# VH-VL binders against Sensor protein CitS (citS), part 13

Target 1, 196 residues: Sensor protein CitS (citS), of Halalkalibacterium halodurans (q9rc53r339to534)
Amino acid sequence: AQTHEFSNKLNTISGFLQLGKIDEAVDFIQKERKIQQEWIHFFIERVNDPTVSAVLLGKISQAQELGIDVDIDPSSQLLTPLQERQQELLVTMIGNLLENAFDALLASGIENKKIYISFTDMGDDFIFEVEDNGPGIPPQLMESIFEEGFSTKEGTHRGFGLALVKKAVHELGGAIFLEEGELGGACFVLTIPKHE
Below, E stands for the ipSAE of ESMFold2; O stands for the ipSAE of ESMFold2 at other seeds; V2 stands for 0.75 times the mean of E and O plus 0.25 times the DockQ between their complexes.

## First folded at step 3 (VH-VL)

Design C02 (from s04 with heavy chain G99S V100Y R101K Y102G S103R G104Y, light chain R32S; framework fv_spartalizumab)
Fold by ESMFold2-Fast, scan of step 3:
Structure C02 (fold): chain C 196 residues (1-196), chain A 120 residues (1-120), chain B 113 residues (1-113)
Amino acid sequence: as target 1 above (196 residues)
Amino acid sequence: EVQLVQSGAEVKKPGESLRISCKGSGYTFTSYWMHWVRQATGQGLEWMGNINPSGGSTNFDEKFKNRVTITADKSTSTAYMELSSLRSEDTAVYYCARSYKGRYYGMDVWGQGTTVTVSS
Amino acid sequence: EIVLTQSPATLSLSPGERATLSCKSSQSVLYSSNNKNYLTWYQQKPGQAPRLLIYWASTRESGVPSRFSGSGSGTDFTFTISSLEAEDAATYYCQQYYSYPLTFGQGTKVEIK
């Protein structure tokens, strides 16, 4: 239900942005008390792809509902046009990386949950980075987290998200790195070549 | 005890390439962006680019596009800046400097600088 | 790209006087999500690397004397030295880290008479 509601909101925002109706998009989001107008202005200036903007705004809204603080590096930008397949897979990868961060933080029991996001396209690659202040991933498990079906959770929910991200980024000729996080948690760095 | 140590002065001819190293010590290398900043004699500071040593992602000023390469080696805590197709206008002091990734922050530790002269 | 304009180009003052330096940004460097200005000030003495003095427009770096201060928000910033010492003769640069490429102002040279 909430997923459907968020998807509908994202579709509306994406539609307005694609039609160049920036004022209408801003007005729509301002009526949603979950998202600050300042996030909208940031994305209008820094992200030229309406679909990517919509997904990130939706994830920020979701994080706010979950009591998670999201901060985006102010030097972030995504101004280079994405190929159709790059856009499809990047949206999927962003979604999975952020959902994995949400899950890790909610499971951690940490009181002050934080996510840091950075993205850039100024070099030869599109770079997307997600860092959390959760428990992190032990070095001995770093390769296993990208294997299909890996999960520290039991039951019907399996850890397909990171395996899907690795598969998607490799399809685009890129890479995903799991590095040590400064917030004490996991730090995922995603690279996608602009041209193949 | 935190310090950045750069390689020594270089004298180059136009058309050659430059490679400068910057070795960090006394801190967690992957916790900081590494920036490269240059300064021509009597001129101001010019930001060239930076690297995230943990993933290798780079950002740079478009003025240096196609000429600059920034890399980092986590195992030796060393960053490198390579500038190709040198011109006399590239004569400058080149600095490396770090800035903290986990918080929006200025460049708090700088290398000593590497003097580069490009002349015939 | 964000252009930072510093003024004056040169200040010539006596020890004990107050130095006031300006830095104006072509666009806002205030990040609304955390209400912080992504603006730093550096001191550079001849033959030396720059030294960070102020970050987030008004926060002093550890070890920096209290006579140095920063203020301002958005597009207009001020750096102040309340009582000049002979050792403060240097060029002072503002720098923004709000967006890539990172940019510096052209510098203000402070000379002690």
Scores: ipSAE 0.000, ipTM 0.529, lowest interface PAE 12.6, mean pLDDT 82

Design C03 (from a3 with heavy chain A99G K100T T101R S102Y G103T S104G Y105S R106Y F108M I110Y; framework fv_spartalizumab)
Fold by ESMFold2-Fast, scan of step 3:
Structure C03 (fold): chain C 196 residues (1-196), chain A 121 residues (1-121), chain B 113 residues (1-113)
Amino acid sequence: as target 1 above (196 residues)
Amino acid sequence: EVQLVQSGAEVKKPGESLRISCKGSGGTFSSYWMHWVRQATGQGLEWMGNIIPYFGTANFDEKFKNRVTITADKSTSTAYMELSSLRSEDTAVYYCARGTRYTGSYAMDYWGQGTTVTVSS
Amino acid sequence: EIVLTQSPATLSLSPGERATLSCKSSQSVLYSSNNKNYLTWYQQKPGQAPRLLIYWASTRESGVPSRFSGSGSGTDFTFTISSLEAEDAATYYCQQYYSTPPTFGQGTKVEIK
């Protein structure tokens, strides 16, 4: 869950980006978390939605605080304007997928925790991908992980984050699925139609 | 590079218990499935069970349910397999092996060197 | 439990010849949601632990020579060594990981003469 302080910082960053105050946004982020300038400039140039940009930057900052290394595919882009409801649900889905990856990695005890993010809007769909190098998901569980209330018996967290993501993506006429990743952990792929 | 190093050969008598260790090195021990597979003399491979050390979740083949115990100590990067009420039929080479989601968690990409166990009177 | 049946039991060939090994499953190991076959092939040389060669029925593990390949889907699988070399003398096992417990075939011994 997001704290009031963290929410306020994300709102400030979003505000600067919406007003085109790029230098102020960069300065604010650098002072708070010492995020790499290359990432900040990447998001400003490649993500047209200020709210999505602010949420991703905030999550990357959170990952750094948790000792998690985040790599973003250099071909990633989100330049197509989002409808208000698409933006709202996409932000929720991104947040839940990244929090799920954080929880899995922190629970795993892995020394070199990594998350890979990729997104594109070059086709008819928005596509968003999150992969981690955690323990992954056994094939017999791949369908049940999207059910409300699913948890591992020995897991640290119980909830319905993935079920919430499935509901949100269904509302937008999209799909979510688990794919084999290169990092050896879970790889979730979201597809959302641009037109519905 | 990932390595799995098993404890040394064992000679046991019928009715005794066996405990074999498997020490991981090369990084990510706790997050992978650690499998135990045995091979009786002149026979094929037989899966016994597994554990994911981080969660402590263990699974067993029903054939071994009341005799096998699989545990792990993530602080020492070591998995253990205990087999009780030993019989001559338990004479085998015992392997630990890991699985990753990349290949499939129950596909075994790295194997220990094996532990020879002889059960004789 | 899923039963895997390998054939032949023993295959004796000369260097340079093609080896073709069969593995048949008592039920499908194809997972429709991701379209992957949960089937591996291992090589075991005398006195050594098994070595993973193929996973997802046809994907070659890193460092494995290109002469080794896997094919098939569902219940019928084939492992091929396109041109046998002396170091390929070993027993080859298929294994399914679609359901628990994971199970192995009985093995095919490849001998080189």
Scores: ipSAE 0.006, ipTM 0.445, lowest interface PAE 12.6, mean pLDDT 79

Design C04 (from s04 with heavy chain G99E V100R R101Y Y102G S103K G104S G106A M107F V109I; framework fv_spartalizumab)
Fold by ESMFold2-Fast, scan of step 3:
Structure C04 (fold): chain C 196 residues (1-196), chain A 120 residues (1-120), chain B 113 residues (1-113)
Amino acid sequence: as target 1 above (196 residues)
Amino acid sequence: EVQLVQSGAEVKKPGESLRISCKGSGYTFTSYWMHWVRQATGQGLEWMGNINPSGGSTNFDEKFKNRVTITADKSTSTAYMELSSLRSEDTAVYYCARERYGKSYAFDIWGQGTTVTVSS
Amino acid sequence: EIVLTQSPATLSLSPGERATLSCKSSQSVLYRSNNKNYLTWYQQKPGQAPRLLIYWASTRESGVPSRFSGSGSGTDFTFTISSLEAEDAATYYCQQYYSYPLTFGQGTKVEIK
């Protein structure tokens, strides 16, 4: 299937980027179909951190296996070098935010499941945004979703992830925001100061 | 029902210090940056600085760096702004405002304001 | 420091009329990498705190009446009230969040005759 073949190609590119083999990654991309080359070239040109690129590509592959469409805002960029701790915690936060979106969408029962990602390192902060087209978060639950062990549907939505994200942003001097998304679902915005 | 409630009016003499509180309610206090903005009588708005209540990181306008201190107490969901070495030109209404950072950078919720008069 | 200049200083109009307010920035607040204008508009009534109306230069805040709109890019921005109502008597401020320190325009006062 094109989906399985595409996932395998993304994993290969992720591997080259992780190993710092930029020329090999470029050569591999140049041998792929036009559409796939455009997506992946985005990560090489717009994201300077190989670990962050690898995590995002891995999550995109996971979403495809789950029948979820993931789009990344084409204006996104992450060009400022991350310090080791920022990278480590950002990777953890990205993983947990996307897993929470996956769980919400799978539980929703909608056919057209979508996630929109945008990120920027403009100004003084790294900003990472995840939106979904699921049922969203009721206003009465906004304060409790970041508490340890919180879950709207126990057994299928762990709830641990958002508490871990809040802990991680605390360590980095950043913040996490819950907003109403343009896609009709939940919108989480993560901010991390570049200069501590 | 998200709101910011500020402490009451202050009358100060030149050289004294000022401390204003801003208590948040109806939202997760540590998930939003808090800003301080002042407005002299009949004049426009002037940004003073901000704080991330989660980690305590702060930014200030250079004009205030040596006199302003912004802090936050997570246990009481309250931000504080202290301004030292007061001058008559510090007479103003002082506002706290919550920032919706990332998506819009907008100040979506504001406190009611604290009137401060500095005179001999 | 980015300086925002608003004009006119005062607008005196009748109910039902269109109000057009200008905000000019001393430097571009459009960031080319994300194609976004870091500009907001606030309404302030006498004795009250400011209220957010428009962010990203043209996006209306939830709950804000449709008669309010924003437009422009880079250094030249416009805020419009398509049909004035008595409750719209207020001072309107633009604000940039492109760089620190954050700055506001001096305000345009809208008066209803």
Scores: ipSAE 0.000, ipTM 0.445, lowest interface PAE 15.1, mean pLDDT 80

Design C05 (from a3 with heavy chain A99V K100G T101R S102Y G103T Y105K R106Y A107Y I110Y; framework fv_spartalizumab)
Fold by ESMFold2-Fast, scan of step 3:
Structure C05 (fold): chain C 196 residues (1-196), chain A 121 residues (1-121), chain B 113 residues (1-113)
Amino acid sequence: as target 1 above (196 residues)
Amino acid sequence: EVQLVQSGAEVKKPGESLRISCKGSGGTFSSYWMHWVRQATGQGLEWMGNIIPYFGTANFDEKFKNRVTITADKSTSTAYMELSSLRSEDTAVYYCARVGRYTSKYYFDYWGQGTTVTVSS
Amino acid sequence: EIVLTQSPATLSLSPGERATLSCKSSQSVLYSSNNKNYLTWYQQKPGQAPRLLIYWASTRESGVPSRFSGSGSGTDFTFTISSLEAEDAATYYCQQYYSTPPTFGQGTKVEIK
């Protein structure tokens, strides 16, 4: 199995070996193995839904290929069993929020692109948060970005993703808000109740 | 400058309920996570729970399950913590605290002055 | 849950001396994804609320004097006051925010002789 991310790691290892830097190659392999083990451990212990885990891992991999650094807050957890519809819509919301962040960061031209994710289910609701360090959303546009068909760029589908998020969260009886985050970009927080 | 001001000391009997308020000023009240932490006399600090005032959604430590209710009133920028079925072991100083940042929700930049609660017969 | 153990329970020192406080975690609070340690240090003076001094194990909070510092990684952390002042008499607590619930150590009391 070869992905762009895997190929890049192989290229780095190959480079160290070609330069005779055996110790550096070994260190790189050990560091990467440790990171993979800790991600696997995190998701096994902290996220009890395999589909949600798969989507988040897929999005992290996609972000890495795009040069975007993703941090999931290690205090995050999702241990409550999801109903089928909650799972379907949560996966859709996660995908659309992260794609929105990717698009904003790639369009920004910023050098050090970052996304922060946190989630919890310790109370009566599932809470999910995505923050980026992109240009953010002007206050005058914060409500209109959730409207179907809204876009700040011609010929793009950016606005449809956020409209889908708002529809999904409302279907589940939840809510969403948007604010400027500490990273300087957009911060989306959504909640959905555990019980119908 | 962010400030948190708590309600005054309480004296309760076992089996009663407690309600403490925490009024925020400075910054945006509704979007920050507001936490409750207690400290028994001569003992360490213990996290109880938090709330995101914008949603009114609360989280709590499992050991307080069915006893803690955390609410918020956005119009008065006030968070509330209620603890029911009080025991002598609930005698403590109760603090509200909040994070000044959106990343790392669980380290506490700002603290209220504390509310002393005594539960005795 | 993660358990934090602080030592010593009490330090009695004179003004100008160096104070070194230990905090040990039952599990690593180093997050490999971002290489950050999810550990804080708070100061609590008698009758007062805790005050944040250090976060990310070694980052000093704004307005905190430079004599306060934190170090360590993974499970072993140190908090240092390089030259004690009378106003530093307090109990110091470490706290982890790597996993929920966030947990605190039992504190180290620093007394000025």
Scores: ipSAE 0.577, ipTM 0.786, lowest interface PAE 2.2, mean pLDDT 83

Design C06 (framework fv_spartalizumab; at its last look DockQ between E and O 0.04; V2 from the best seeds 0.00; counts 0 for: pae O 10.9 > 2, placed apart)
Fold by ESMFold2 at other seeds, look of step 4:
Structure C06 (fold): chain C 196 residues (1-196), chain A 119 residues (1-119), chain B 113 residues (1-113)
Amino acid sequence: as target 1 above (196 residues)
Amino acid sequence: EVQLVQSGAEVKKPGESLRISCKGSGYTFTSYWMHWVRQATGQGLEWMGNINPSFGSTNFDEKFKNRVTITADKSTSTAYMELSSLRSEDTAVYYCARAGYRKGYFDYWGQGTTVTVSS
Amino acid sequence: EIVLTQSPATLSLSPGERATLSCKSSQSVLYSSNNKNYLTWYQQKPGQAPRLLIYWASTRESGVPSRFSGSGSGTDFTFTISSLEAEDAATYYCQQYYSYPLTFGQGTKVEIK
C-alpha cells in the first residue's frame, strides 16, 4: 500500500514538473510532506529532469518522516538532459541507494541519523553520491553486498537494492564504488558516462 | 560579480571571544559551502571548518572543534565564525572562502580579517 | 590527516626563467571513482588573499595565464611557471580536498632576482 501510494505521488509530481507547473508541484509536495519550500525550489532549479526531481523530493520527505536528517551538497546539479534509459535507471538507482541508507540507519539505533547527498554533471560523467552515518560496510563484505538476495548475518537488507543498482549502473556503462566518507558510515558513489 | 566581504580588523585580549562575518554577494549564497581558513603572520594557511548554508551542517578540524562555532544567515547571505577562549597563537588573518564541490577548492576568498590577541 | 610537503621553500629566479615547484602528499589524493586528483594550487601576494590558479591538479581556472600549469598524480605533483614575470613574485600553496581536514602545503616563495 505504501509503495502504491508513493508511486502515485511521484507520478503526480513528475506530471506537474513536465508541464512546467512548478507552483502546483510545490503546493502538492508541501501539502503532503513537511519539506521546506526553499529545498523544493533548490531541486526544481538544480535538477532539470522532472522524474529525477520527484524521486529525490519523495525520498527526502520519507527521510524526514523516519527522523533522518538529510544534507545535500549545495553545488549539486543535474541540468544535462538524460536519455530515456538513463532517466529510468537513475531513478531506480537513486531510490534504492537512499532506501538502503534508510534501512541501515533504522536498524542501527543511532540517535542522530544523517544522510549526505551530492550529485554533479560538470564533467563527462554524471556522478551521484549517497553517504550515511550508520555502521558502514566491513571490507570482507564489499564484494558480497551487490549480489542478489544478499543479507547480513544480522538481518540487515543492504544487499537486495544494491544488486539492482549494480545491474543498472553497468547497463549504462558506469560503475558503483564504496569509499571513505566523513560521516563514518557507508559512502556509495555512482559514475555514469554521459555517452556510451 | 562574486564578492565575499568580511568584517573589519579586531584587537582582542586573551580569554575573549571573536566573531567574524562574511557577506556573500553576486551568487546564490545557499548553493555553495562556505569555509574558514586562517593564516598566522609569516605562516601557512590552516583550514578551520565549513558550513552548508542551506542546511546548516558543519565540519571542523579537530584542533578547533570545541572552540569554533560556524553559522549562516540565509536572509542576509552572511556566514559567521566564532572563536572562543582566545590565545596569543590565535593571532592571524582569518579568511572566508567559497567552494563549489562538497570538500572544496576555493574559487573566491574574502579580503581577510586581521585579528590580534595580546595582553 | 593528509600532509602536503612543498619544495623548495624559496625559489629565486630571473624574469623569463622557468619555475618548478613540487608538492608531495602523504597519501594519494586520486579519487578512483572519477579518476581525478583532488589537488589545487593557489598564489598569494603579500597583504592579499590567496588566488585560485589550478584545480584537479592540472585544470587552469578561468582568467589564469597559460604560463601557469600543473601536473602529477597520486602523491607527486608539480606546478610550473613557464616564463617568469615580475608580477609572479608570490608564495604558492598546494591544497588537497580529497578528505577532511582540508590541508595546505607550507608554501613555496617565488622571488624575482
Scores: ipSAE 0.006, ipTM 0.481, lowest interface PAE 10.9, mean pLDDT 83
Fold by ESMFold2-Fast, scan of step 3:
Structure C06 (fold): chain C 196 residues (1-196), chain A 119 residues (1-119), chain B 113 residues (1-113)
Amino acid sequence: as target 1 above (196 residues)
Amino acid sequence: EVQLVQSGAEVKKPGESLRISCKGSGYTFTSYWMHWVRQATGQGLEWMGNINPSFGSTNFDEKFKNRVTITADKSTSTAYMELSSLRSEDTAVYYCARAGYRKGYFDYWGQGTTVTVSS
Amino acid sequence: EIVLTQSPATLSLSPGERATLSCKSSQSVLYSSNNKNYLTWYQQKPGQAPRLLIYWASTRESGVPSRFSGSGSGTDFTFTISSLEAEDAATYYCQQYYSYPLTFGQGTKVEIK
């Protein structure tokens, strides 16, 4: 019941954005999720897909409730129309990468938890980056974290979401990369080819 | 010591293609975005695009997107910029530059490659 | 696309004088989330690549003399050379890295009399 109500709220936000009702979308989100107006306007102007916007705004709100600072690179944009399957899988991948970052940060004991997000679509790929300042991933585990059923001594679910992300991105002809970032934790990059 | 070394000057005819190289040394090549910036005669600096050498993805200014190809070879720490269907308006000095912070400001620049496009 | 407008086009001054250069952005490059201005200043001498002088609008790059400074926020930025040296004759460019495409101002040429 609550899940239906939550889904309906996201659909309402998407509907306002599709109809160009920016002020109504802002008012709705602020009342429901305590999301800052500047984030809402950023996503409305920079992200052409209402569902992707809704998911990112929801995840940012969730991070704030968990005491995690989110920094989105201001050069971020996603203006190229997504095909239905690309949208569905991108939403799933975004959710799983951010949940992975939340879990790592909450388990870390770090006082100043941070996530950096960047996305662009000005080349041949949709590019989506998520970086945290958690403990990172040991080099020996870099391949293992993408296997189904992978777990570590400190967790029983680490890698399950990453296995799903790898499967989803490969279905789209793309790839997932583990990069060195500025924050000292894990840095995941998704690349998804644009198709004609 | 960080250095970016570019290939030498090019003289081309309209309709031809050019390929410029930029070799990085003194740092971890795959940890930094590499950008290409040109400076046409009588104009200022113009950003063309960038590449992340680790995952190979690029971003371009819309005006170059259909003619520019940017690639990188991790094994040689070298980025390449190819520009096709050359016009006289492409006469410029072409620079590679390393992003000093994420995709931001340029802390190191190549020496530049002079390209002349004339009949 | 963010357009950066620099003024004046040319500035002719004597050694020891103060140079003040302007860069105006068509939209704000101040990011409210981190309170940072995504603006840089470069120096370019004839036949040379540009050299980074200032980033984040006011942070001086390592090795850059203290006479160079940057100030401003949002849409209006100033680059100052407090006491010109002969070696400062160059064209100075501002650049934004707030949004793609990255853009530069058209430059201000500083000439020493």
Scores: ipSAE 0.768, ipTM 0.874, lowest interface PAE 1.1, mean pLDDT 87
Fold by ESMFold2, look of step 4:
Structure C06 (fold): chain C 196 residues (1-196), chain A 119 residues (1-119), chain B 113 residues (1-113)
Amino acid sequence: as target 1 above (196 residues)
Amino acid sequence: EVQLVQSGAEVKKPGESLRISCKGSGYTFTSYWMHWVRQATGQGLEWMGNINPSFGSTNFDEKFKNRVTITADKSTSTAYMELSSLRSEDTAVYYCARAGYRKGYFDYWGQGTTVTVSS
Amino acid sequence: EIVLTQSPATLSLSPGERATLSCKSSQSVLYSSNNKNYLTWYQQKPGQAPRLLIYWASTRESGVPSRFSGSGSGTDFTFTISSLEAEDAATYYCQQYYSYPLTFGQGTKVEIK
């Protein structure tokens, strides 16, 4: 699977959504990613930005292929229009946070792998939450996990994900937090002001 | 034992501001969202907004846009709700409530703070 | 915004009778991905804060007597008191947590004759 191919598929999905061709977007996503139709409609109705919607659906499909159960807060919404730079960086941040959760769960060997996703635009900030039921982050590592090259997973590509998220959220004037969630694993929360 | 203790009853004049505190005890304050709900005399319940005490982010009903501020002080385990430009219609009992599931249903409620707005 | 409509507004019954309360949602609160209904029932007595009775539409909170139950799915929900006791006189509210803003039904007042 090529990065260029992934980008072309995202553009196709975004194109259908931009033109209001919901049925065509559903058909394309369902055939390419094996995502349940009800999840597709949920994201289309709750996420106004077509590119962000496509990335979320793509990552959920990937989670299903990896045997990871995804629970999404039904009150989630992102209906506020995004500026072009916000969109670009959100796609990067969402992708990297979910990949971090996938890697942590796959390395853990736990039986019932689960990810919880929540997002909202109700206040003055965009808020995104990604939580897993994996091993969590030891307290002594909490300061280090955002450093370039850090990883408990061997490999230079994997060592840049959270550092990229921190750089991206900083550019948008926001912050990233690591909290303990209800699932007992890592819980990353992004806060991004709508306007500076 | 989980307890939410709110500040006492207040009488206010139109145009003034209100600030109600809600102190949580018997649980890890930063692990649960705190919500604010009000109830005018003889009326139903109205959700106002919430806060995550860990990082201070908030959500609120658009009806209160530009009048409500919700904050939390995790060092004292206390949430605050401020309502500005008070009107007679703001006369109500104000509750804080802890979410029992993420940002969802409310398993523990404060005792309520009666606020009367009159000249 | 999801509107919850409760009926009846008032229900006057004798001890031992079955009380049945309805809550209808303007939109489904069933999330098919996890098959859960994001609906809750509260009891409120005069001068007191609401008390959680039922969450996930049908799950009783700890310490709630078994005579209280909830059922339904999607848009139609029912709250039942199987054998009404004098202490059950109160106003009962449904609440959804499926979508922001969080909303409550207008309440059903249960009176004991």
Scores: ipSAE 0.231, ipTM 0.713, lowest interface PAE 4.6, mean pLDDT 86
ESMFold2 (binder alone), look of step 4: mean pLDDT 94; pTM 0.956

Design C07 (framework fv_spartalizumab)
Fold by ESMFold2-Fast, scan of step 3:
Structure C07 (fold): chain C 196 residues (1-196), chain A 120 residues (1-120), chain B 113 residues (1-113)
Amino acid sequence: as target 1 above (196 residues)
Amino acid sequence: EVQLVQSGAEVKKPGESLRISCKGSGGTFSSYWMHWVRQATGQGLEWMGNIIPYFGTANFDEKFKNRVTITADKSTSTAYMELSSLRSEDTAVYYCARTKWSGRYGMDVWGQGTTVTVSS
Amino acid sequence: EIVLTQSPATLSLSPGERATLSCKSSQSVLYSSNNKNYLTWYQQKPGQAPRLLIYWASTRESGVPSRFSGSGSGTDFTFTISSLEAEDAATYYCQQYYSTPPTFGQGTKVEIK
């Protein structure tokens, strides 16, 4: 697909942060109408990986344009350095989980669309949670949605990026879990070992 | 609904190790965070750590980092807390409690508590 | 770590009276992006495990009587029992989950005279 405006913004922010230009990154983000100063401070303090910060900030901005409320749990942190491959696959997984949530919420027609994000690295693993208040996933389909080429006996192939998420998490020696969340929709949780 | 049942009271000597179990019953044990919280006699509540049973991933309060081990067996719906190098100040009632993901709503289901006495 | 300070230590009241308990946080537990306070209140009766009463500072847990309420924002929180009943004799704890590790206040003991 074509590089959209969000990818360009993420690259710019990531570049500033990687070069230690924190003030420049903050200034750039604040000039985007949808990002609040508190988000910028949170990410600078609580997320040590500039690329992950850039992706999450970009996805928050995209969600706001789509009329979706995004909350990140305030106890979230990602302070452990990521290896290059962990970073690449983690941003891919985050992107696909959030796009899946966006698609589900936009198709649902509900008025107050919400996504909740949580992450931690206090233990031996990175843990990421993405939860929405959409229609959820029928229990019969919970295992099948991760399969490449998945379809129902009556239906056609699903176009979700979840097969990519499962492949990525397995490559890193982790796992992914799906359940009904507290918001009433789908809740995806993934875990990635810190050490290979 | 999930219920949490803990192992029975323990009497230990300083230097020994403690292991407490917390068994869940009901449909969604593995998908919750299981917390360990203790309460010394006449004192308040103190968080020790938590675990997601499905993954076996545990977090700890820094003060317990070298003494506490939290594990889970999702096949038996049981979480465990082991505390080593016991001291008299570890005398307390130990609770397990659950939250859904990250603790966002507070601890809504608690075990009955395990009384632990550490004395020479 | 965030320190929660509760006051008073003990509150002795008669049935039907209003109980007002305070919890003050060493730093804000208000998450401005969602305007939620990451603070809970628990009731603990002697010999029993704590019971969740209030989460997000003011949301009552399912099955909790309407006489219990929470209010406040940021660093200053109040827990209120509008009309005390004999069964409300207990120690009440506030807890924050804004930052790790989660921490509890020292508790306020409510006695019925």
Scores: ipSAE 0.233, ipTM 0.670, lowest interface PAE 4.8, mean pLDDT 81

